# VHH binders against q9y6x5: the designs that were tried, part 26

Target 1, 379 residues: q9y6x5
Amino acid sequence: LPPKLLLVSFDGFRADYLKNYEFPHLQNFIKEGVLVEHVKNVFITKTFPNHYSIVTGLYEESHGIVANSMYDAVTKKHFSDSNDKDPFWWNEAVPIWVTNQLQENRSSAAAMWPGTDVPIHDTISSYFMNYNSSVSFEERLNNITMWLNNSNPPVTFATLYWEEPDASGHKYGPEDKENMSRVLKKIDDLIGDLVQRLKMLGLWENLNVIITSDHGMTQCSQDRLINLDSCIDHSYYTLIDLSPVAAILPKINRTEVYNKLKNCSPHMNVYLKEDIPNRFYYQHNDRIQPIILVADEGWTIVLNESSQKLGDHGYDNSLPSMHPFLAAHGPAFHKGYKHSTINIVDIYPMMCHILGLKPHPNNGTFGHTKCLLVDQWCI
Key: E = the ipSAE of ESMFold2; O = the ipSAE of OpenDDE; V2 = 0.75 times the mean of E and O plus 0.25 times the DockQ between their complexes.

## First folded at step 7 (VHH; framework vhh_surovatamig_d1)

Design g3 (at its last look DockQ between E and O 0.49; V2 from the best seeds 0.00; counts 0 for: pae O 4.8 > 2, grease 24.5 > 24.2)
Fold by OpenDDE, look of step 7:
Structure g3 (fold): chain B 379 residues (1-379), chain A 122 residues (1-122)
Amino acid sequence: as target 1 above (379 residues)
Amino acid sequence: EVQLVESGGGLVQPGGSLRLSCAASGFTFDDYAMSWVRQAPGKGLEWVADIYQDGSEKYYVDSVKGRFTISRDNAKKSLYLQMNSLRAEDTAVYYCAKESYDWQTGYSFDYRGQGTLVTVSS
């Protein structure tokens, strides 16, 4: 049987949630599979960029999705969650579902994974759902499993996306134990539903399943605000992205804008594009604006309006609060194995291996995931 | 066009009760969780309560737990907030709000009504 892989993302599932809350279904999933406790995601630690990194193995500067909100100065195009369907933004890379879809006797399916409802390189998944946050997990799961079970050509790669616990993390803050306990319980139940559904359909033993996330969540507060308006006149720049990493397009001399911002707050680093730290791999793309502002963990960049968010993400990708986890189960994976850390870009070459796909050039290291796989030698 | 119209506000004494209503139109009401939010004088917008699409789950801000009850009638496209044991600190403009998810900000309210004023005063 050809290998099959289902990639599931629970948005904003911080890695340490596994230590601080109970997940009987997920723990059972892990017990029968593998766990990577921490996944170092890419900078910036936002939804669209990191989800695309998972499926391309590329840093953001390379795949071109550098934020949830982007601006291209040449074409004057804008990217946002309400305007994400232009292949222009996605075509700087080839996601794995496209690679898979182009193979003989294979097809891909997707339930609302970022970019899956866009023809990338003139290819779109044979089966996909347009993004709609109102669609239940059950419906998404039912569609995905139906496609995995009944499609011709067979669906060999599928993605499933869910908005929690990110949405609730933003609303309640990750340190709200009462509300987050409730939210995370629901997520665990959904994982239970997933497993049960797969078992009911006879897919469980033969399907490789990866459960992961794109980023974590840090606690924010109204007491930790950086107000740009106190430092620079709004007319001097265009804001492309705001917090916690602001993308600044100067309307006046860049140096002047920089000088007005560089000492705006001790809790914010200001970088000219060429001075962005190399470790971020966030420099070599025209979609990265001339100046970026990076707030310290837990600080929020605002204008005159106060943020209503109690949690946020997008911060330095070295921060543990930004890190998600990865769990996996299936024929390709060991049982009862735990691994400390991988990079999020490492997932791509692993998935390619599992599916027997030739990976496009990527930033991942297959060696980092060898210990998870039954067919590999673990050093 | 999405419309949310609140009603039921007014002046009430401490310990009194009010029932707020919200009439929704212009969208598939039963596809969305709904919230009540409020803004007290000189304060920012505060989330008060929300209810799932099918009414199966209800959540409240701590300060109103045990006193307020959110409910909905999907057939009537209506949202309600029963407010009992009202306190002076409950004084605010109350808004009916349609919940939405934003990729950038998470939970948000893409629409809310004009609001209805609740004044709790002796």
Scores: ipSAE 0.032, ipTM 0.461, lowest interface PAE 4.8, mean pLDDT 93
Fold by ESMFold2, look of step 7:
Structure g3 (fold): chain B 379 residues (1-379), chain A 122 residues (1-122)
Amino acid sequence: as target 1 above (379 residues)
Amino acid sequence: EVQLVESGGGLVQPGGSLRLSCAASGFTFDDYAMSWVRQAPGKGLEWVADIYQDGSEKYYVDSVKGRFTISRDNAKKSLYLQMNSLRAEDTAVYYCAKESYDWQTGYSFDYRGQGTLVTVSS
C-alpha cells in the first residue's frame, strides 16, 4: 500500500513557543516521533510565500508567490482577494499535491492550504475545501480524515491548515504571556483531538503526520513606527505591499524615489532590486518590485501614525523570531529524535521521498532531513 | 451591511462602574469573535478585550484585567462590557468591533459605530 502523509500547519507558530509554554499533547507527539527545533523559512516571512515554499521546495523568486500582495508589470495583474485563485500567479511551480495525484491510483486532499483551491497547471486538489476562516478545526479534521479513510483512488497526500496562533499573535503580541498561554493551550488541545481522531479511525499507525508552521511572530509597538508619508509623496510611487517589507513601484525616475527613501529611517533598509542581499534569494522574479523597504525587527511601516497590530511577521528570515518548528510522527520517522534546524525548502524533497515521488527541480537538500527518516543512514 | 451601535457610556467618578452595550446587525453575529477597542484623547486605537463566538474564551489587555468583563448574548446579537473600578486612564471613546481573519489579508477590526464616550473624572 502506498505511504500516506498528512501535512498540518498552525499559522504563525514561533519555534520558541515550544520551550516557553506547556504543550502536553504536542510533547507526547514529539516523544513518539521527531522534532526540528527551528526551521529557517524563506524571505519574505509571509503566509502565502512560505506555505508555497513548503510544498514546492522553492525560494519565492522561483515559485512566483513573492508576497501576499503582488503586481506583475508585464500583464498588469494584481494579486489580491479578488483574483487570488487566478492560476497565472501559481503556475511558476508544481506543488506536491499536483505531482501526487497525477500518479496512478492516488488522490490528494486539502482542508485548506494556500493554492489547493486553484487549478494549478489545470490540476486542482482532488478533494478540497474553499478557504473559510469560520470553519471549525473539528470540521476540517472530520473532512480530511473522511477523505483519507474513504476515497477511491485513495488519498495519499493531505493538508490541514489552522489560523492560530497567527491571528492571536497579531492581536496580543507574542510577549503577552497570559493571553498567548491560553491561545497556545487551545492549540495543544486541538493537536490532542487530531491524534485521538486518527487513533479512533485506525489511521494513526500507518499515516505519516507532519505538524509545522510557515513563520513566527515578533512584538510590535506604537513607539516603533516608520511613517512613509513623512518621507515621500504618494504621487511618486504605487504601493504594492506595505509592512514590514514594502514593495514600491516608482512613478517617476527610480533613482529619485530611492534617494527620497534611503534616509527615511535608521530602522529601515532601502534596496534597489539589484542590491537586495543575495542571501534572501529574492531578486529574480518580475513580481519583485524595483524598490523594497525592509523594516528592522519590531518596526512597522505605516502611512499614518497608528497601527492596530501588536505582533507582526514578514521580516528578515535570519531572525529567530520568524522561524517555525517542525514535528513529525509515523512509520517513516524515527521515535524520540531531535534535530536542531533545517531550511523550510528541505521539507519538500523529504515529503517526496516519503511518498515515493520524483521531486521537481528545487532548492531543498534531502540530506538535511535524512536523519529524521528510518530508511536513511545518518552520518 | 455591518452595523454596530454602542451605548452605555457617560461620566463617572474614579472607582465607579459602567456597563457598555453594542447592538449588532448585518452579519451572522454567532460566527464572529467580537471585541471592544478604545481611543483615548490624543492616542491611537487600543484593543481592550475580546470574546470567542460561543463566549467560551475571553481575553483582556493587562491594564483592565480583573476590572472589566466582556460578555455576549448571541440570541440578542449583543456584546457587553462591564467596567468596574474605573480609573482616569480608562477615559476614551469605546467601540464595538467585529473581528475578521483572512489568511491573505490578515486580521482586521470592523468598527463602524460612533462609539460611546466614557469619561472618568471627579
Scores: ipSAE 0.593, ipTM 0.810, lowest interface PAE 1.4, mean pLDDT 92
ESMFold2 (binder alone), look of step 7: mean pLDDT 82; pTM 0.816

Design g4 (at its last look DockQ between E and O 0.77; V2 from the best seeds 0.00; counts 0 for: pae E 7.0 > 2)
Fold by ESMFold2, look of step 7:
Parts: sequence; structure tokens; C-alpha cells
Structure g4 (fold): chain B 379 residues (1-379), chain A 122 residues (1-122)
Amino acid sequence: as target 1 above (379 residues)
Amino acid sequence: EVQLVESGGGLVQPGGSLRLSCAASGFTFDDYAMSWVRQAPGKGLEWVADIYQDGSEKYYVDSVKGRFTISRDNAKKSLYLQMNSLRAEDTAVYYCAKESYRWETGYSFDYRGQGTLVTVSS
């Protein structure tokens, strides 16, 4: 009887993969539920920031996870995907699993969504897996379904993370039709397994399931490199993050560093923090460095080495190549409805509505998702 | 201490074949995806192929598809690359690599061996 929600992310799933590849299982999921064809994500279009934006409804400047690599000058703390467990980084927001499990007679479960193995506001997900990329999708799904079926207090919010197609998109590039077809077919099979598992356990009809992603992927090339060492001596700055959005902490006068960089490449925009475009909502956090460099789509900022990656993300969030999709099925959702676009921050207030939770202050707009929901008037 | 030891390189004519081997020690081999990377003289590293920890999924760079086959034997802690229909542009030092996924960089190579030289020439 209590409303239940499973939030699933397939990392790096570009929205137009749905048009360009075959997904019989995902298309059947969509046919019996809803599709949002494009989700406009947040800048920068990186994994940790966008996963946290989904579960907080906040822009990166507001939730404090502003990149996959960060530095805080006051505390001298460093953040990376191998050093991500300090609650300091996560405590500027309250993710939905914390709010959910603090309700009476509710708990939360997590299989590797970024941040779910961290005690945020002294609260860790009630059931969780420590992040380990070697754990199969099947094992993650088995744990999630066991927790959904067998927990007291009941698990009402669960989340499940998978690294593909992001990992393969980086390695092969989104234009490698042969490798990406095989990768995406495997992912579609995993979606089929997910649905079949939920049906076999009696969960399918009463569980709301969202399948979404954090960002897309664009094609890179050895012909599209921006060599930073050719423009500025590395002794003038500390490099906090490199590509496609470089985060530059000047060691000398900031204006001098800016002047050396501003004409470095016609394929890179150089911003002083105060000049970052307002549409990025990426200014008002101390973790955003004084200078950022934003490469054009498909361009890679390098120091002096070639890149093994043929695909990347992190670019301007207006680019269609950076946008994921959202599909959903369950008692809260219409059947056979397609919607053109929402903002990624809109997912949080929608999830709060489905779960009967009071949302924390956020940047999402509930009205943008009303047409997906059976209990709302679609205006 | 992680150790990767490549072998099986040598001189071969265009169109010929070689089989590379890699002996792994100092880590739980079965827990990690493995890859072959190569470096031609004066060039950067190029990813060639990878294989998931249980051997279930294999992926190749376009230039070697249909010619190279990656495999692993988890009982023997060994990684292999069968290279057929070799071309002059395949000339490189080939490295066995242990990889892990990192969100900031995608796949990365935690460790690589000393390499084995493959020379394809008349």
C-alpha cells in the first residue's frame, strides 16, 4: 500500500540512442509507461554532479558537488571518485533517500548510486552497497529486490546504478556503431531482466520505476585537442580538473593567468568566475575555481599527452549530445505517454510527490512533470 | 605487489600471426577487467582490446576488429591476445594492463607491464 519507487540510472545514456539503436525491452517498458525524450541536465554535465542533482533537485552550485574532481581551499580537502566518502562534500544538500528513511515506517535502499555509501547529515541509506564497479548488474538487482521485498520498516525508495553505456562511450565513442550496438543491446537485455525479475517477485504492478541517466556522450578525436601547456606555464596555476571543463586555481595574479589563456584556442571559452554565463547556474559556490575553461563539443583539453578516450561528456548542458532520457512505469504514471523535455532538477519534486514527501527547497518545477502523472491535471 | 609480465612478441611478416601472453600476480585477477594497449614508436598509447573479469564481454578498437581476439584464463591468472592478419601499422610495444572504471576519466589503467615488442615488416 505505501507508494514505492525504484530509481535506476544507466550512466551516459544519450537520449538519441533511443532513435539510433534498437531497444525492444526498453521500448516495451516505454509503451506501458511514459517517456521524456530529452532531459536537460545541469552544467557541468558530469556523473557525480548530475546524479546528486537528480536526488536533490538542486543546481550544482547549490548542492556543492560541482565536479568529479574538486578542491576546497579553506579546508584543503580534495575530492575525487577514489576519495569521495567525506560527508563534508555532500552535506550542502539533503538527498531524497535521507528524507525518505527519516519518515515513520520507511527505509531506503541503494545499489551504488553516487553518495549512497556516505553518511550525509549523519544518515546513510538504510540498506546499501559500497561502490564497487566489479559487482554485476544481476547482483545489484538481486540485493535491491531482496530489500524491497523483505525489509521492516519497508523500503519505499530504492536506487540502482550501472556504469554503462558511459564506460563504453568513453572508450569507443558514440559513433562506433559496432561496439555501441553490442553494448546497448546488452543494456537492453539488462532492462528486460529487471522487468522480468520485478514481475516474478510480484513487485511490477505496485512499484513505480524510473529509468534515466545523468548525461549523454559526444565523439572525441585526436584531431580535436587543446594543448594547455602550449599556452601557459604550469607553474602559474594549480589544475583542479582538466577536461572538458578545466578548473584553474591561479598561483599568480588571476588577470595575468586569464590573459594568457583567453586566446589559447578558438575552440575553448575562458571564463572568470564572475563571467560564467548565468544560464549555467554555476557561480555561487566556493568550490568553483576562479577560472574555468570550457571546451567546445568534441574538443579535449590536454596537457601534453594523447587521450585514450574517444567519447566524453561534461560540456555545455544546452548541447543535445549531453542530454539523457527518462522513462517510467508504475501506478503513478500514465500508460503510453510521451513528453518532449523536462529539466533534470524537475525529477526530484516529482519523486517527492510520488512518495508523499515534502521536498526541501530546490530548483525543480513540479508543473513540468504533471502530464506524466495519473493523479494530476495535464494543462 | 602487482606484476604483469608480457611475452610472445617478435618479428613477423605482414599477414602473419602472433599470440601474446600476460602472466599476472599480486592481485585478485578474477576481480578486474583486463586490456591490451600498444605504443608505436614515437606515438602515444592506444587501447587495443579489453575483456571483462569473467570473460563474458570483449571489445576491440576498430582497426583490429576481426583480426585480434582477446581471451583470459582466470584459473591460470593469464591474459592473451591472438593477433592474425598483422599489418605494418600493428608494429608496437604491447602492454597488458589491469583496468578499473573511474567516473572522472572513464576506464583507466592502474598498472601495466614492461611490454613485448611486435614488429611487422618484410
Scores: ipSAE 0.015, ipTM 0.483, lowest interface PAE 7.0, mean pLDDT 90
Fold by OpenDDE, look of step 7:
Structure g4 (fold): chain B 379 residues (1-379), chain A 122 residues (1-122)
Amino acid sequence: as target 1 above (379 residues)
Amino acid sequence: EVQLVESGGGLVQPGGSLRLSCAASGFTFDDYAMSWVRQAPGKGLEWVADIYQDGSEKYYVDSVKGRFTISRDNAKKSLYLQMNSLRAEDTAVYYCAKESYRWETGYSFDYRGQGTLVTVSS
């Protein structure tokens, strides 16, 4: 049987949630499969960029989705979560579902994974759902499993996306133990539903399933705000992205803008584009603006507005609070194996291997995931 | 157009009770979780409580737990907040908010009414 893979993302599932809360269904999933305890995601640690990194194996500077909000100075186009359907933004890379879709006797399916409802390189998944946050997990799951089970050509790669615990993390803050406990229990129940559904349909034994996330969540507070209006006039720049990494497009001399911002707060680093730290791999793209501001963990960049978020993400990708996890189950994976850390870009070459796809050039290292796979030698 | 109209606010003594109501229109009410948020004088907008689309789950900010109860009537497209044992610190304009998820911010409170003032004072 041709290998099949279901990639599931629970948005904003911080890795240490696994240590601090109970997940009987997920733990059972892990017990019968593998766990990577920490996944180092890409900078910036936001939803669109990291989800695209998972499926391309590329840093943000390479795949071109460099934020949830972007601006291209040449075309004057804008990208946002409400304006994400232009292939222009996605075509700097080839996501795995396109690669898979283009293979003979294979098709791809998607339930609301970022970018899956856009024709990328003139290719769209044979089966997909337009993004709608109001659609239940159950409905998404039902569609995905139906497609996995009954499609011709067969669906060999599928994606499933869910907005929690990100939404709740923003609302309640990750340190709200009571509310987050309830939220995370529901997530575990959804994982139970997923497993049960797969078993009921006879897919469980033959389907490879990866459960992961794009980023974590850090606690924010109204007491930790960086107000840009205190440092620079709005007329001097255009704000492309705000917090915790602000993208600044100067309307006056860049140096003047930089000088007004460089000492704005001790809790914020200000970088000219050429001075962005190399470790971020966040420099070599025209969509990255001339100046970026990076707030310290837990600090929020604001204008003359009050922040309503008690949790946020997008910070330095070296911070543990920003790291998600990866769990997997299926014929390709060992049982009862735990691994410490991988890079999020490492997922792509692993998935390509599982599916028998030739990977596009990417930043991932297949060697980092070998120990997860039954057909590979592990040192 | 989304419309939310709050009512039920007023002046009450500490320890007193109020019941806020919100009338919703312009969207499919039962498809969305709903929230109450409040803004006290000189403070930012604060989330108070939310309720799932079908009313099966309710969440509260710590300061109001045990005192406030959120509820909804989907047939009437209405949201309610029963406020008991009111305190001076509960003084605020209370808004009914339609929750809208965005990847950037999570659930936002961009859609809210004009609010109803609750003043708790002796």
Scores: ipSAE 0.342, ipTM 0.736, lowest interface PAE 1.7, mean pLDDT 94
ESMFold2 (binder alone), look of step 7: mean pLDDT 80; pTM 0.805

Design g5 (at its last look DockQ between E and O 0.68; V2 from the best seeds 0.00; counts 0 for: pae E 3.2 > 2, grease 25.4 > 24.2)
Fold by ESMFold2, look of step 7:
Structure g5 (fold): chain B 379 residues (1-379), chain A 122 residues (1-122)
Amino acid sequence: as target 1 above (379 residues)
Amino acid sequence: EVQLVESGGGLVQPGGSLRLSCAASGFTFDDYAMSWVRQAPGKGLEWVADIYQDGSEKYYVDSVKGRFTISRDNAKKSLYLQMNSLRAEDTAVYYCAKESYDILTGYSFDYRGQGTLVTVSS
């Protein structure tokens, strides 16, 4: 009986792919629903931080997942592939699936959205898949739709994560039209399969579906490298994260490390933590290191002269290349409406509204998304 | 512990053929897509071809389409590149690469072998 929502992420889906490539299935989804052409995501424009921002409505400094690689100086803990499931990292916020399933007669389901296999505030998604990149989209969709149709208490909020076009964007670069056309056509076919499956199962008319992404992708090059070892002895700092936002923990005097780095490259900004631009909302957390280096778009910070990636993300969130899109369809959404932009943190209060949940304190603005919703005045 | 050992390169005339092999060990070969990449003298790395874990899909850079065929034998933990109608522009060191994706670190590929030199010259 309660409203239902499926949140789908295709990782690394840059907003302007919609204008530069053909998506017949996604365009049909949009025609019957809504499109937000550009979603301004949060700095740094990395996968875990932005996926957690979507489901918490918080800037990275506020939810505590400040990068894909982190160090907490107070507790001396490291966040990496081997310990990403420690609730310590996730407990600075309450994601929407936790709030949802604590309601009477509600459950949540997840197919590999970051954090859904972690017991955040002692609460793990009611149904979930452990992350495994080898599991096909079809199997993820099969599990999600099974849980949406057959669970007691009913699943009212579900998430579905897919690694493309991020993986291929890194491999080929977003400017490789031939390979990216092939990759993006496959993604459009998956969207077609998703819609067809929901129709066949009788879910399509009463399920709200959001298709979005966490960030975009920019072209990189072996001609655009910033070699840190040319500027500073590696022994003077601990490297917490490298590119395109390097997180530097000085081993010697912080000002000395800063001075060695500040003139390293005209294509890199070097910030003391207190000097990080206010517009990044990236300062007030112990996991943000004393010095960060922010490469210009398309530049790669390296310790060697080589990089294996032709595309990357993580850059300044004002860059259009870092921005994803959002499309949505369902009883809560208008049909055939296009909206210019929202902030990624605005998605959370909108989802809470759709599900009838009281949002936790957050950085989103519900008013930014009112025009997408049939039950709201849009002036 | 990942080990990739390329072989089968050599000197060949334009229009000739070579078959490259890669013996893989130190990982579950069947779980990973595999690639051939090449590096011409003084140039950067160029992706040449890739193949899905089960061999069901194969992709090629335009310059080699119709001339090269990638294949794999998961039982033997081996990757192959059949190179036909070779041209001078195909001269390079060819590397076998293991592809992987991790949600935290993204897409990556490893090429760790010495490579195998292919020289196409009259």
Scores: ipSAE 0.345, ipTM 0.672, lowest interface PAE 3.2, mean pLDDT 91
Fold by OpenDDE, look of step 7:
Structure g5 (fold): chain B 379 residues (1-379), chain A 122 residues (1-122)
Amino acid sequence: as target 1 above (379 residues)
Amino acid sequence: EVQLVESGGGLVQPGGSLRLSCAASGFTFDDYAMSWVRQAPGKGLEWVADIYQDGSEKYYVDSVKGRFTISRDNAKKSLYLQMNSLRAEDTAVYYCAKESYDILTGYSFDYRGQGTLVTVSS
């Protein structure tokens, strides 16, 4: 039987939550599997970009999902909360579920993972749920496990997505111990439900399961605001994305816009596109705007408005607060092994290996995950 | 059109009580968790309390625990905040806020009312 893999994402699960809170179900999952304590995600550290990096192994400049809000100057198209279903945005890369789906006697399933309800390269998962935040985890889990168990061709790769603890992190801030404790307990309970469901269906021993996240969360404050309106007239630019990384499309001379912004705040770095630090791998895409603003950790870029969030993400991907974790269990993984750090793009070649898929060109390094796998040498 | 209209604010002495009300319209009220937020003079918005769609769970910022009670009447499309033992630091404009989450934009208060001023002063 071909190997099977379930990829689960709990959005915005900061790595150090594992150190600061109790997760009996997740810890049991880890005890019987592997843990990567820190996953260095891609810049910018936002939901759609990082989820797509997980399943493509590519930096954002390469897979083309460079933010949750994008603009393409050539086609004049927008990507935002109101329109994210155009394959135009996704087709610069091939996600793993498409690769898997195109194999003989295999199919893919998805429960609300970003991009899975879009035909990418004219291919969509055989089984998927349209994104709806109102749908319970239970329903998502039930569908995924049903498909894993009863599908023909068999589902060999599945994705499951859940919006917490991101939503609550935004609402309460990650430093709210009382509220986040409650939220994280619920997450652990959901992991318990997942494991129980898999055991009940007889899938647990043969299914590879990865539990990870796309990014962390940093504490924000109304006292840490960068007001762009204090620095530049709104008529001089179009805002494509706002905080904590603002994408600026100048309406006047780019240099003039840059000069008005470069000293706007000591807590914000301003980059011309060509001057974006190489370590971000965030330059070589037309969807990246001519100027980007990068706020320091915990600072919020605003217009003449107050922030509605006590927590946020999207900051420098080197910040520990932005890093998620990865845990895994199944026949492909060791038991009781902990690893310090990998890059989020490393997950793709690992998953390809597990599934016996030839990976597309990617930025991941398979060597970084070898120690997690029972069939590999760990040097 | 979504509308939230707050009422019940006013001047009260320390230790006093007020009951705020919010009338909601233009959306399915019982499908959404609701919050009270406030903005004190010279400060940003602060979350105060929230309540689940069905009223089964309520949560509060630490500074108001034991003093404030959030409630809702879905039949009347109304949100309430009972404020007891009011303190000077509770002085603020109080807003009724509709909670929203989007996978791309994250958590937000997509709508709030014009607010009602609560002044606690001796």
Scores: ipSAE 0.357, ipTM 0.714, lowest interface PAE 1.7, mean pLDDT 94
ESMFold2 (binder alone), look of step 7: mean pLDDT 82; pTM 0.820

